# Miniprotein binders against q8pzi1, part 8

Target 1, 353 residues: q8pzi1
Amino acid sequence: MNLLKTQLKGDRVLAGKEAVAELYKTGYFGRPKDDGLELSLVEAAYLQSRGKLDIELEGKLLGFRAFFEQASLRQQNFELKYIVYKDLKERGYYVQPSAADFRVYPRGSHPGKSAAKIFVHVLSERQPLSVKLLQESVASAENVHKQFILAVVDEESDLTFYEIKSASPKGEMPEPFPAVKADATFLEDRVIAWDAEASGALYSRGFYGKMLDPERLQLSLVESLYLFSRGVIVVRDRKGKIFSFDEFVEKASEIEGSFLRKYSAYKALRDSGHVVKTGFKFGTHFRVYRKVESIEKIPHSEYLVNVIPEDYEFRLPVMSGAVRLANSVRKRMLFAVEKGEEVEYLDIGRVKM
Key: E = the ipSAE of ESMFold2; O = the ipSAE of OpenDDE; V2 = 0.75 times the mean of E and O plus 0.25 times the DockQ between their complexes.

## First folded at step 2 (miniprotein)

Design h2
Fold by ESMFold2-Fast, scan of step 2:
Structure h2 (fold): chain B 353 residues (1-353), chain A 81 residues (1-81)
Amino acid sequence: as target 1 above (353 residues)
Amino acid sequence: SKVEVTIKGTDLEKLEEAIEKIWEKAFKLGAKVRVEIEGDTVTIEVEGIPEEVARKIAEKAKEIAEKYGLEVTVKVEKPES
């Protein structure tokens, strides 16, 4: 094909009617408008790099460098968007500009055959991302039945893609059997339950805590408050005084940062039928199991969970680290967003495009 | 090449920090990383890397674990040649 003559105007590149046949109908580049074709700056740069376009600005022909510099002046983060666009095109995807940066068609499909199914948002690894804005973007994509993907560009211009979706995890554990009330004592950073019958049932059937010996159960603070709130245990201080719910929260909060927030997530996960363990955290708060049949045969956990507040701002390297760790142990990474008594989940995983 | 790092410790916080740092270094070098937890023992397997890179990961893992006062054993498997 002969080089198509185009004109840079504002934040777009305009081509004549011949470009509709040569670029739109063959590769779905641009948008037909007024008998011609309107190209985004990233599309024009890509096509120019492949020898398909001559781009003029006010009568002067622009080489690739000159056009790239002009595009960078006309669109914020143009260079990052170009890197991502070029990568997706080289992988064989059909890509269109959108308010979410890009919309992408599934493999084996194109604009004439189906709707775009993927929204891609482009970020520098240095850019903070509000959880509130992220949840709004994910909900917006899900409302139109599209996947939401973050394309993160690092300092070396390497790309990593993350799929983010809302989650409503449901376990298969029956509700904890109501045990007889047991006395427990708050000691240091944990609670010890003293009743052998109740301790054995909580450990072997409920999968709570760790046995100190055959008759005594050690419980974490979040486990203790959960069991106390259900009336299963009565927690006393070293002098025998019974804690109220609020007194327990105050004491636990002195020992453990963000205790009440972690408790809200622990409670939500237990109430939805999961076994929840605190152990090696690797920067996560919990390990979560959908079903545990026996204490002697505990399976691999399905999720690693980090609890975050509504006003949390993701630092992308930290998010990437958590996701990489979960993937390395064949688990999904869940971020539990605490909203008072309710908890919402974001499932974040690295994806190959 | 393949590197297997086995770390033992009763200080959960120090163990967690050491493991995460070792994992991060391995990942930055383009390695495939697997982590297995069994009681107070953690095994980190790193594979899909050249022997020179495997050696650097092994040295760094030992350095990090020693800095945290953890018991560490490192095993480097050379490719069959």
Scores: ipSAE 0.000, ipTM 0.180, lowest interface PAE 17.2, mean pLDDT 80

Design h3
Fold by ESMFold2-Fast, scan of step 2:
Structure h3 (fold): chain B 353 residues (1-353), chain A 81 residues (1-81)
Amino acid sequence: as target 1 above (353 residues)
Amino acid sequence: SKVEVTIKGTDLEKLLEAILKIFEKAYKLGAKVRVTIEGDTVTIEVEGIPEEVARKIAEKAKEIAEKYGLEVTVKVEKPES
């Protein structure tokens, strides 16, 4: 059998009408145009590697290496896109190149049967990823009811897929018990609550802090500010002066990095009905529980939460590591994006294609 | 072979980055990893790897923790027979 003859022009590979029958109608490769078929560079490279076509440039036949080098000069991130395209094709997916990199059809479907359901964005492990651009891309996919997947290619050309979606987690904790008031003192780098009954209630029913003994509760700085702002505790310095909100923030920010940002996320999660454990369990800022009934019967947390600023640039190895860590302990990884007084969430999970 | 890495630090962001880098190195080498965190102390247990690989993970864990200014203790255990 004879190979199809095609021509490389710009960022496309052009084939005649015979390619429509042999490539498009059989495998949905390319786009029919003006009685011929227009192939993307990744499609052409894949088909050339399969012995399905010959590619010419200005009358000269290009071998696979020569074409691959030409394609790399003509398309940004061609090598990465080719790695991802080839992988998806070898898994049996129908894939359509697009401005957002790829549209992928659901397993067991094809372009003639249904609409594409998956947007795939391709990145090198070394490429920074703006959280703002990521949120915009996720929102765009969700607006048209499509799944957003990030395909990360590492320096060994290993490929990992991540599903990213917006989240609005809601807890199921019962309404707060009537306000209990406790006196507390800011001592160096911690807050200690002194009222035994209030401390016991905060610990056993609110799941705040850590009991130092039957009469004293140690609270994290984030927990302390939350309880102080709700009128549950009064926080004094060692001289007996009550902290204002701004004074507390100033003092806490000297001790704890990104304090205000973490506080905003902590407050949002507590206000939405979750139990939030501070401290560094499972290597994240927070562990989040949808419902806790008893201190003796604490379930597994649902989410691990990392708090990031709105202008954050993801370093993909750090993101990948956080997601793998969460997965290894069977929890979901949630990134809380601090946006002034508001907090938005991204749920990131590793997925098998 | 089993490696136990204990890391201690008060800077949560530095501690998280150190843990993630150590976890990723171990995971890429095909190891089984368990992470336990109590307050400011993190214990990372790595299993299912040859002793030579375990020593490399231990050395890398120490390098990473020291780069972030964290306290680190590494213990490598041989299979008992």
Scores: ipSAE 0.000, ipTM 0.288, lowest interface PAE 12.8, mean pLDDT 80

Design h4 (at its last look DockQ between E and O 0.22; V2 from the best seeds 0.00; counts 0 for: pae E 18.2 > 1.5, pTM E .717 < .8, off the site)
Fold by OpenDDE base, look of step 4:
Structure h4 (fold): chain B 353 residues (1-353), chain A 81 residues (1-81)
Amino acid sequence: as target 1 above (353 residues)
Amino acid sequence: SKVEVTIKGTDLEKLEEALRKIYEKAWKLGAKVRVEIEGDTVTIEVEGIPEEVARKIAEKAKEIAEKYGLEVTVKVEKPES
């Protein structure tokens, strides 16, 4: 088979009219432009590796190495994009290069038969991932009814794919707390409710805190502020003075620097009908339940939640670890992005392509 | 350095809790952590850490696994020079 003669020009490889018939119509490679075909660098490299193209630069024929080196100079993350492109192609997907790196068609579909259903963005594990940019990318994909997949290339060129979704978790708890009142004391780093009946109700029906003894309930700082703000508990200092909310927040923030952020997510989750417990055991801020019927029958938590600021940058190894941990225990990893008083959620899960 | 921790147990709750504690230790160190779960066996790989840190993770993993009555295997690998 005669190799198609092509030319490297800028960040594209230009092919003649024959390439439209041989590559585009049959393989859906490139884009028709003028009387020819424009290939992306990754498509060209892939086709060259398969013995389909001769690629010239300034009249000189480039071997695969020389072309690959030139492509790497011309396109940021070319080598990573090529690795992902090749992997997706070998998995039997039709893949089109796009502004979001790749549009991927479902198996058995191709361009012109159906719309691409997946956007794949490629990153090195060494690259920081802005939460803001991630949210924008996810929203953009969802707005056009596409899945957003992050393809992470590690230092060994191993691929891990993550599906990232916007989440709006809703709980099914009928009431966030029982209709009780208790006095409580802020000690060093804990709040204790003293009323036995109220403590018992908060624990057994509200699923707050941990009983210190049969009469006394120990509350976390976020639980305490939540219950305090709702008039369920009155929080006093060790001298019997009632805290203002500001005084409580100040003291809690001295103990836990990210208290307010953590509280924002806690409040949002409780207000949305969830049971929220500490995720300390899971290396997360929270473990979250959609519904708990009784203290004796606490189900497995569905979500682990980490609370992050709006300007957060993911370290991909850290994100990967958190997602793997959550998935390993049959949970989903939610990242609660604090935006002032509001919380937006990202659901990040590992997927097999 | 790389440390690979394999924990095995039939008690899924204990296995989960052990995994969690080991993972937390690794995660706090800012290391690359890989987790694989196959049935009753969990493998945690931690890469990109100093050998001393890898050993500390290994020791902690043993301590955690023993506390939970889980079988544990630990491998500490030096980066290939």
Scores: ipSAE 0.000, ipTM 0.192, lowest interface PAE 14.8, mean pLDDT 87
Fold by ESMFold2, look of step 4:
Structure h4 (fold): chain B 353 residues (1-353), chain A 81 residues (1-81)
Amino acid sequence: as target 1 above (353 residues)
Amino acid sequence: SKVEVTIKGTDLEKLEEALRKIYEKAWKLGAKVRVEIEGDTVTIEVEGIPEEVARKIAEKAKEIAEKYGLEVTVKVEKPES
């Protein structure tokens, strides 16, 4: 099978017309061009490793090592892309290298039978991942009805695949809060609602806060601002002066980093019919419930949510850890991206290819 | 080696905080981690690590669970040979 002669030229490997029949027609490798076949560097390396072709550069035959080194010089992330390409081919996928790294066909399908359904982007775990560029990549894939998958190659060359989707979570709570009014005090570090009847309603029907005792309700800062902004509570300082919205935000921001960003996501989630709880600090700002019917029978939450700015850059080991923890507890990991006054969500989950 | 940490408690917030801290420690030590939740019980399986590292994780898991007042059981399983 070392009968096919090919030429390394630029960042491509060129083969004659016989390769169309032997490689393209049988396995959909490369792209027919003019009379011959044009192979990407990863395709050429894969085929060479299987004894299907010889590669020459300026009249000199290149062994696998020499070609691999040349390919690495000619294409960014070549070895990472080769690792992913080889893995996908060994799993039985038809894979077409492209500008989006790879276009991948469903199992049991090929280019002559259906369209590619999956875009795969390849990164090393050491490379940063811009949230803004990720949102653009996901949007581009979804605009053409394709799944977007991130293939992360770790330092031991092991692969982890993540599906990344835009999300618009919707809850099923019939009302955002009970129809009550209460006075609350912003103490040094937290807010307490004092009225027993209102506190009970907020806790048992709205699922806000945690009862300090049978009559008083302890509220988080985001819960407090939400209820205050909706006219449900009036918040006073320790001297009895009523807070304005801006005064509350200023005080809360002195206590809690990124307070407004967290509040924006909290508000968006509550407004869309969810129950939102605080208290999980590492890697997860909120636990989010689609529906809670009673305080005595609280279901498992559906989502873990972290809030990030639009200019955020993921460190992939950190992202991976958060996603794996969420998957391990059978929750979806959402990243709420603050975009001005609005919040957009990325649903990131581990997938098997 | 494989270590199985079982944490039990009715306070969901404390249970999840303990889980997060145990997960972080195991992950930093290069372990593969799986979590199963059943009612008020969380089981954390950690594998792909040397026995000495598994003992470190078991020790830290007990410390974390006790700090949160959670019931904890740890089983360290040697590689079958």
Scores: ipSAE 0.000, ipTM 0.208, lowest interface PAE 18.2, mean pLDDT 84
Fold by ESMFold2-Fast, scan of step 2:
Structure h4 (fold): chain B 353 residues (1-353), chain A 81 residues (1-81)
Amino acid sequence: as target 1 above (353 residues)
Amino acid sequence: SKVEVTIKGTDLEKLEEALRKIYEKAWKLGAKVRVEIEGDTVTIEVEGIPEEVARKIAEKAKEIAEKYGLEVTVKVEKPES
């Protein structure tokens, strides 16, 4: 048992020359500085728990509890970071503190053998997560060709890992619109198209709406605006007056919360060659298909999609629920972030480390 | 015990809503649920649960499918003796 004497100073634990040989060169703990070794608080706590070092503060030896309490005062979220660090170390990873909380080397690799491949960001399940900050973190990781992983710690100190990626989904549908025209009426909370031939084509070739009978197609409001904006349908009110685009948006927005935001995402997905259908209630807005050949043979959808504003704050239990639902139906969870006329996508999935 | 619920229908919106309600019922009873969607058919599998819980999930699944006018088949498997 090699026990090293170290000193707690600020948010670091300082060790002498012998620690470079015993901790850094053997296990890649800390960072060599001057003629000694500088350890992060989580590394020092882990090594203390394994009997590798003693920690002193101004001449007083600290036991594990005393050090843990001091570390918690010196670093925000120290307890959460320690839980995640310890878990990753027990899984056999080499882990280094970083701006994204941790850099993690691939399993079977270490510093000097390959570059760190993973950035891990630590959050409590109860902490809100800004979508803007999340997108910035994901972009920063991707710009240096690293994976971004979110480590969420719940009240029982149970740990779940999520991989978050930017996405640019592309469908394989050859034609987003059947070459048809139909008259339609805006009724209460939906639109009905009346022409049998056009309705049949929109349903069976475009995969829009739902047939009520051979002559009537029910369309959701987002589907209706999409088809109306392309001149595929002409939408009238109950008195026969034709809607303008702005009048339709105004009327639909009275009925459906966040209508224009949902429409922007619907339009982006359709324009990129996807079939888009209503998703599950309670968390998803759309289910999205890369290619559909026949209404009688509808394949598994690729994505479940939730549309969120750029100023959105995730509540992590809601995010977890949406990801769990998607995974249970073997789909990927995609969050469409509305940025004015642009839509950006985040692909969030649960991973095993 | 194991419960397998198979629901079939051409109205995909009703099919998804029925799936969601059955999934939530199983999850609230502490069950881990596996779901497979293939075209107009949804298969829900729940394993490692007591027989009483399996029966409750089966009963609720039938109730939900009937409400939405969907075809439903429920299979409850007993532990191997």
Scores: ipSAE 0.000, ipTM 0.247, lowest interface PAE 12.8, mean pLDDT 82
ESMFold2 (binder alone), look of step 4: mean pLDDT 75; pTM 0.671

Design h5
Fold by ESMFold2-Fast, scan of step 2:
Structure h5 (fold): chain B 353 residues (1-353), chain A 81 residues (1-81)
Amino acid sequence: as target 1 above (353 residues)
Amino acid sequence: SKVEVTIKGTDLEKLYEAIAKILEQAFKLGAKVRVEIEGDTVTIEVEGIPEEVARKIAEKAKEIAEKYGLEVTVKVEKPES
């Protein structure tokens, strides 16, 4: 028999009651409404490409190209959403499209059996991604116990899927040495601790800094402020004057961009029981270890951490590169979002659908 | 043997992609890797591997970096006798 006749209206395609039996009851396409079936533009394009329906606009039959062009005018990012929808359908997923994104059923499930467990948001690799909007989307998905996935479409229409989730990492390291007092000096761009016994303990048991020689420990500025705030070290200038917390922050901020933001994240990770190594290894601000027992047998870090402000805009190629690098060394990429005194974490990884 | 690969480029996206591909090849060959990034310069150190594996990693690193238009310097150290 001939194809189902449908009508393009606004950002949807309307079909009669026959389509409920032919498309919805058999394949869960569309949404039953007002004694008929309402199809999204991506569903209609997919079904038209498979010879399942005819689409008319004001009495005129539209071929695939004509409909695709009309759909592109009627829905933002239609072509990107179509690419992702088609890919997911060809992988065997049941997908419920919406104006903004997709709801996807896990493998072996469908709308009649259980609730959708995956939210998919579609973006072009050229589109900036607001961290604030991303966190809101992830929180919304997690609030209803669903996985949040970004589908990124590049210029060649290749797809990469990223799982994004909130994280609350917990380490297993003991607290730092609260009563130890070691003298340290703030030089041009670094802090050196001079007490050999304290330096050795901070390095070998606390996994802080790097030994400059057998008796002296070089500390990063964030490590120094953390230990100073705990009363573990006393930091002096070259003339012997002790820094206050605010004086240290002021001087460090002149030397290191975003110092206070990085310090907030460093402090949060150390306070949650992690060993945190500084420097741009793997292109990140920190390497994070859940547990370290010996300097001679340091395990692989669990997370690579980049600290970002809450108004940060991801450039997707940069995000993709960082995530790919972490995945290549079997680590997760963690983004620490600075929010005043608190730090929130986004765990981003590439996923196979 | 030990391999030290130094890659430099101002296009950070291409730099990160090249590094990721080099690391994938090194891990496929069973190598242990250390990576250090400083601005637009990346140093990749691979150690504790046979000389033949070291040469393959060095060759692949050059090939990948050149494909991305990145500046690359490779140093292969002799095995400890």
Scores: ipSAE 0.011, ipTM 0.346, lowest interface PAE 9.5, mean pLDDT 81

Design k1
Fold by ESMFold2-Fast, scan of step 2:
Structure k1 (fold): chain B 353 residues (1-353), chain A 81 residues (1-81)
Amino acid sequence: as target 1 above (353 residues)
Amino acid sequence: SKVEVTIKGTDLEKLKEALEKIIYKAFKLGARVEVTIEGDTVTIEVEGIPEEVARKIAEKAKEIAEKYGLEVTVKVEKPES
């Protein structure tokens, strides 16, 4: 019945030795220190809201609003962190607050039984997120065998959780292209292959392009450069002059934004055994298939892929839209991060906690 | 059932905003939706919902495309009896 008396000092709330028995040993709140208990601001706010303790500042008792206002002055993004902390606690998780992030214990476990398995990073929907910082955070979590989750808080204080992990996708196609050769022409913003037999093989066995009619295949610019670089097609201009690799890149780059970056990702995916289809504009550049056996039986794609530069900053509403689209079509959303000739992947999916 | 809507024309950028609303509606109805944009051509594939609901989504997409003066083709695939 009696509330525990505590004191706000700096970015911590300090309680006496009786709090160790009542809060730490029962619910793993806080950290024992100097025969007392040290609570984070989010833990103290949560416990105060449940009538478990009183908080004083310089001899004055603080109500919930007064404490919440003080806490927001003492910790950046306190309001967002409190919303996320409260949600996780109400779901029944044991949670250890840290300076920037939360450590969450697996369901049915607690700090005295096992290690935390989940790192949760809290962001406002309006906050930009650097790809470099994101990759570093994901790598740090994976190096200690923990999941990395973003908790995104919108303006209505609604929460969405995203799991982010590194990926090294591998396809199961036995060859990246059929053993054929074809002449092709660069026309306006596309390439047309003219030989009926080779066009049929590229389409039906390689799953390249789109048939214009039974004898002619239309190829995207990234598909064309890939096949051209492998000696599968010879690309000519309208006057019959054969393109060099550099001439093709120059012309394609005038037509298509970020052409080389998209080509690097396209090449990496094809070389790793995938079928890759181009043409998505709603937050994605490619549809990716692990295995395709027949053009008449093309499955749902395994991945939607968006190609981004190494210095990219995510706008969370755009990321949310891309992930929602992937989920609606039963695909994983991959972001392919271009680092020169190397491509690294981040797999982002919405999760329920 | 599966519905495929193909739209062709030069006003595709303005159509994007309307298509995002259609995709979101289909998602809320539990449908699987795939959209492909290549140059001046947009292909929308809708799956995983009753045929009647899929047709309504296709009809709405057709109405929006026609408003922008775009060419539209609709294909509805029924399961074999």
Scores: ipSAE 0.005, ipTM 0.256, lowest interface PAE 10.9, mean pLDDT 80

Design k2
Fold by ESMFold2-Fast, scan of step 2:
Structure k2 (fold): chain B 353 residues (1-353), chain A 81 residues (1-81)
Amino acid sequence: as target 1 above (353 residues)
Amino acid sequence: SKVEVTIKGTDLEKLEEALLKILEKAWKLGARIEITIEGDTVTIEVEGIPEEVARKIAEKAKEIAEKYGLEVTVKVEKPES
């Protein structure tokens, strides 16, 4: 049967000198150590499944099931890691187990030819994913010029890969504001601007809101606060009282969940030269355009944007849904992470390995 | 071909399943789809689809609008010959 005898010890499988020639030099399995070869549990399971080695524990030969059960006791998330490792190996990749789960070499490359270019992190679809930990992992990969990929394993052991990278989107829009201040009223869940000249300029040159009629502009609450904060509009209640910034935020927050957070992202995107419009209801807050020349010729948006708090935990089915939506409309999915007065962006896309 | 559908005066949550059904063929063809929600108004823009698919999307949108008593406007743009 198996060509090589090995010993299970701790979270490693130990093989003799012959394994260096037969497994490491030919397929880059394991790590040479102390005149022998040290294999990770996932490598040993894969090689055992291919009839390449015998694994013993305290003098007893372990079949595949017995070894798999032992490995599961010795390594957290072993089953998930094995599923991902096996999939990548079957796709023809050279894969090195690491503290970040796996380092993967580019297609047509191996450890002797180039450096690993991909870090793969393995996660069950049931596990929440902290945005803070995700940003730290992405930053670590980017600091060494590596691609960061999440490998998500679902209940049926189906596997989906996501590339995650930081983003710093820049638009090309100038800031065309009218010379005069517009009067506006807060009505139920929206703001109406009454000045025809200012309304026309905001709509046709700034691409804000929607014309209710030729002389009046309907604005969303985030658009209204942005224009109010820049001194372009004055917003009154139905009785004629002018809102302060804080009064507007309070009233808007009663109507929209996470209003101030959405406003921070809206402001950041507008300030970076984008046209920003209300997003699709199914999990997005904004559609973002890099450049719009005319209201008569509006291009398709570049990004869909979801705004999330710094302490957000992704539920992977929700993340998957948002990414799928963006992909189906041929846009990129950005998650805008609100950090007080600053906004950081994560670009998440589904990838084929 | 390009199709623009505007639907006004509704609970968008109630229409989620119906909207997905309207766009199912376009989703599968990898068409460029843009959906805008402004108050009670939904605008759906679809580009990069065959004329036959554009016509079916327009018909489905009208059926749903009639079923729910909604105001709907459809614009279909075709390439010049």
Scores: ipSAE 0.005, ipTM 0.240, lowest interface PAE 10.6, mean pLDDT 80

Design m1
Fold by ESMFold2-Fast, scan of step 2:
Structure m1 (fold): chain B 353 residues (1-353), chain A 94 residues (1-94)
Amino acid sequence: as target 1 above (353 residues)
Amino acid sequence: SKVEVEVTIKGTDLEKLFEALAKILEKAEEIAKKLGAKVEVTYRIEGDTVTIEVTVEGIPEEVARKIAEKAKEIAEEIAKKYGLEVTVEVKVEK
């Protein structure tokens, strides 16, 4: 019989000297302390389910159900963490509980051979995820050269893993300073540039807008403000009055939600040397290209981009849907987080563990 | 020869819309890989409606026609599985 006697105390399960040899030295379970072994609640539940230990609380032996219920009272999200822990262990990983929730060793490695390289955070599909807290967690992992992974548990206890990393995308396009100036008009919900030569240059060399005919270029509102702010176009209303930057922002904001936020991200991506294509209201706001040489040979975009505010809370089903969309076309999903004059990026992708 | 497929899907459940869209895009890439053909995909999201345009180039006319027939069947099957409304238009060009 390989049953070890242990005792539940607080948010830990305590075992004697024999557990160090039988659990820690063989499988790296727990943490040696005071001549004994200290197990986390998820480790204890896993080992109990495998018939490796008995757990007592104040002199009473707890069955698996009784222990699971006690653990759920003693640790927030215990049941979700157990599901993830069990899955990773059954896949052959060595896993250590941590503040993140877990530190994971890469395949073919263990605590005695190398450092842990993965931090795993566990969430229910129904739990909102603060972008601010997410960015802080990602930065903490990256500062110690570890990957940050979200483990999302749905209502059927199915697991999906996402790698999240900060990104600093850099394009290879020349800065779009065409020596051209074009007159344009704000018409209802769009901007039209009228000069054939300037329209052709903006479309064929800058990859802006869509040609309505050989002489007329239709520009999105974010493209228009970007070109206007650089002095490439002058935008007038139907009465011939030239817009100021603030007047344009006010008018555009009446037409589309989150206009200024989308503009900030558009500007940041263009300023970093990318070609940016617009046209989405919900889901993906932009398609982003690192390099485009010809309108006749447009490559696949590298990123699909969604713009979000810094106080955004992800709804995990929406995040999952956006990531699945990007993955299906071999692109990464990039979230552009607006922070005043600066934009920060989160690169989110599904991973197989 | 080339074939152009326009798929319009509509539904109030955005999660199901994205799931169906992802599946359609996955099938388009799978077909491209099997045929060694150039595939261009564009899509547009407007409220509860997603419009997908798939263009396949560099294939023989006979293959283009068969792709067009299969694309419609696949799109309709995916939409049915997700309980979404679907419309498919196909153009085969020499």
Scores: ipSAE 0.000, ipTM 0.219, lowest interface PAE 15.5, mean pLDDT 81

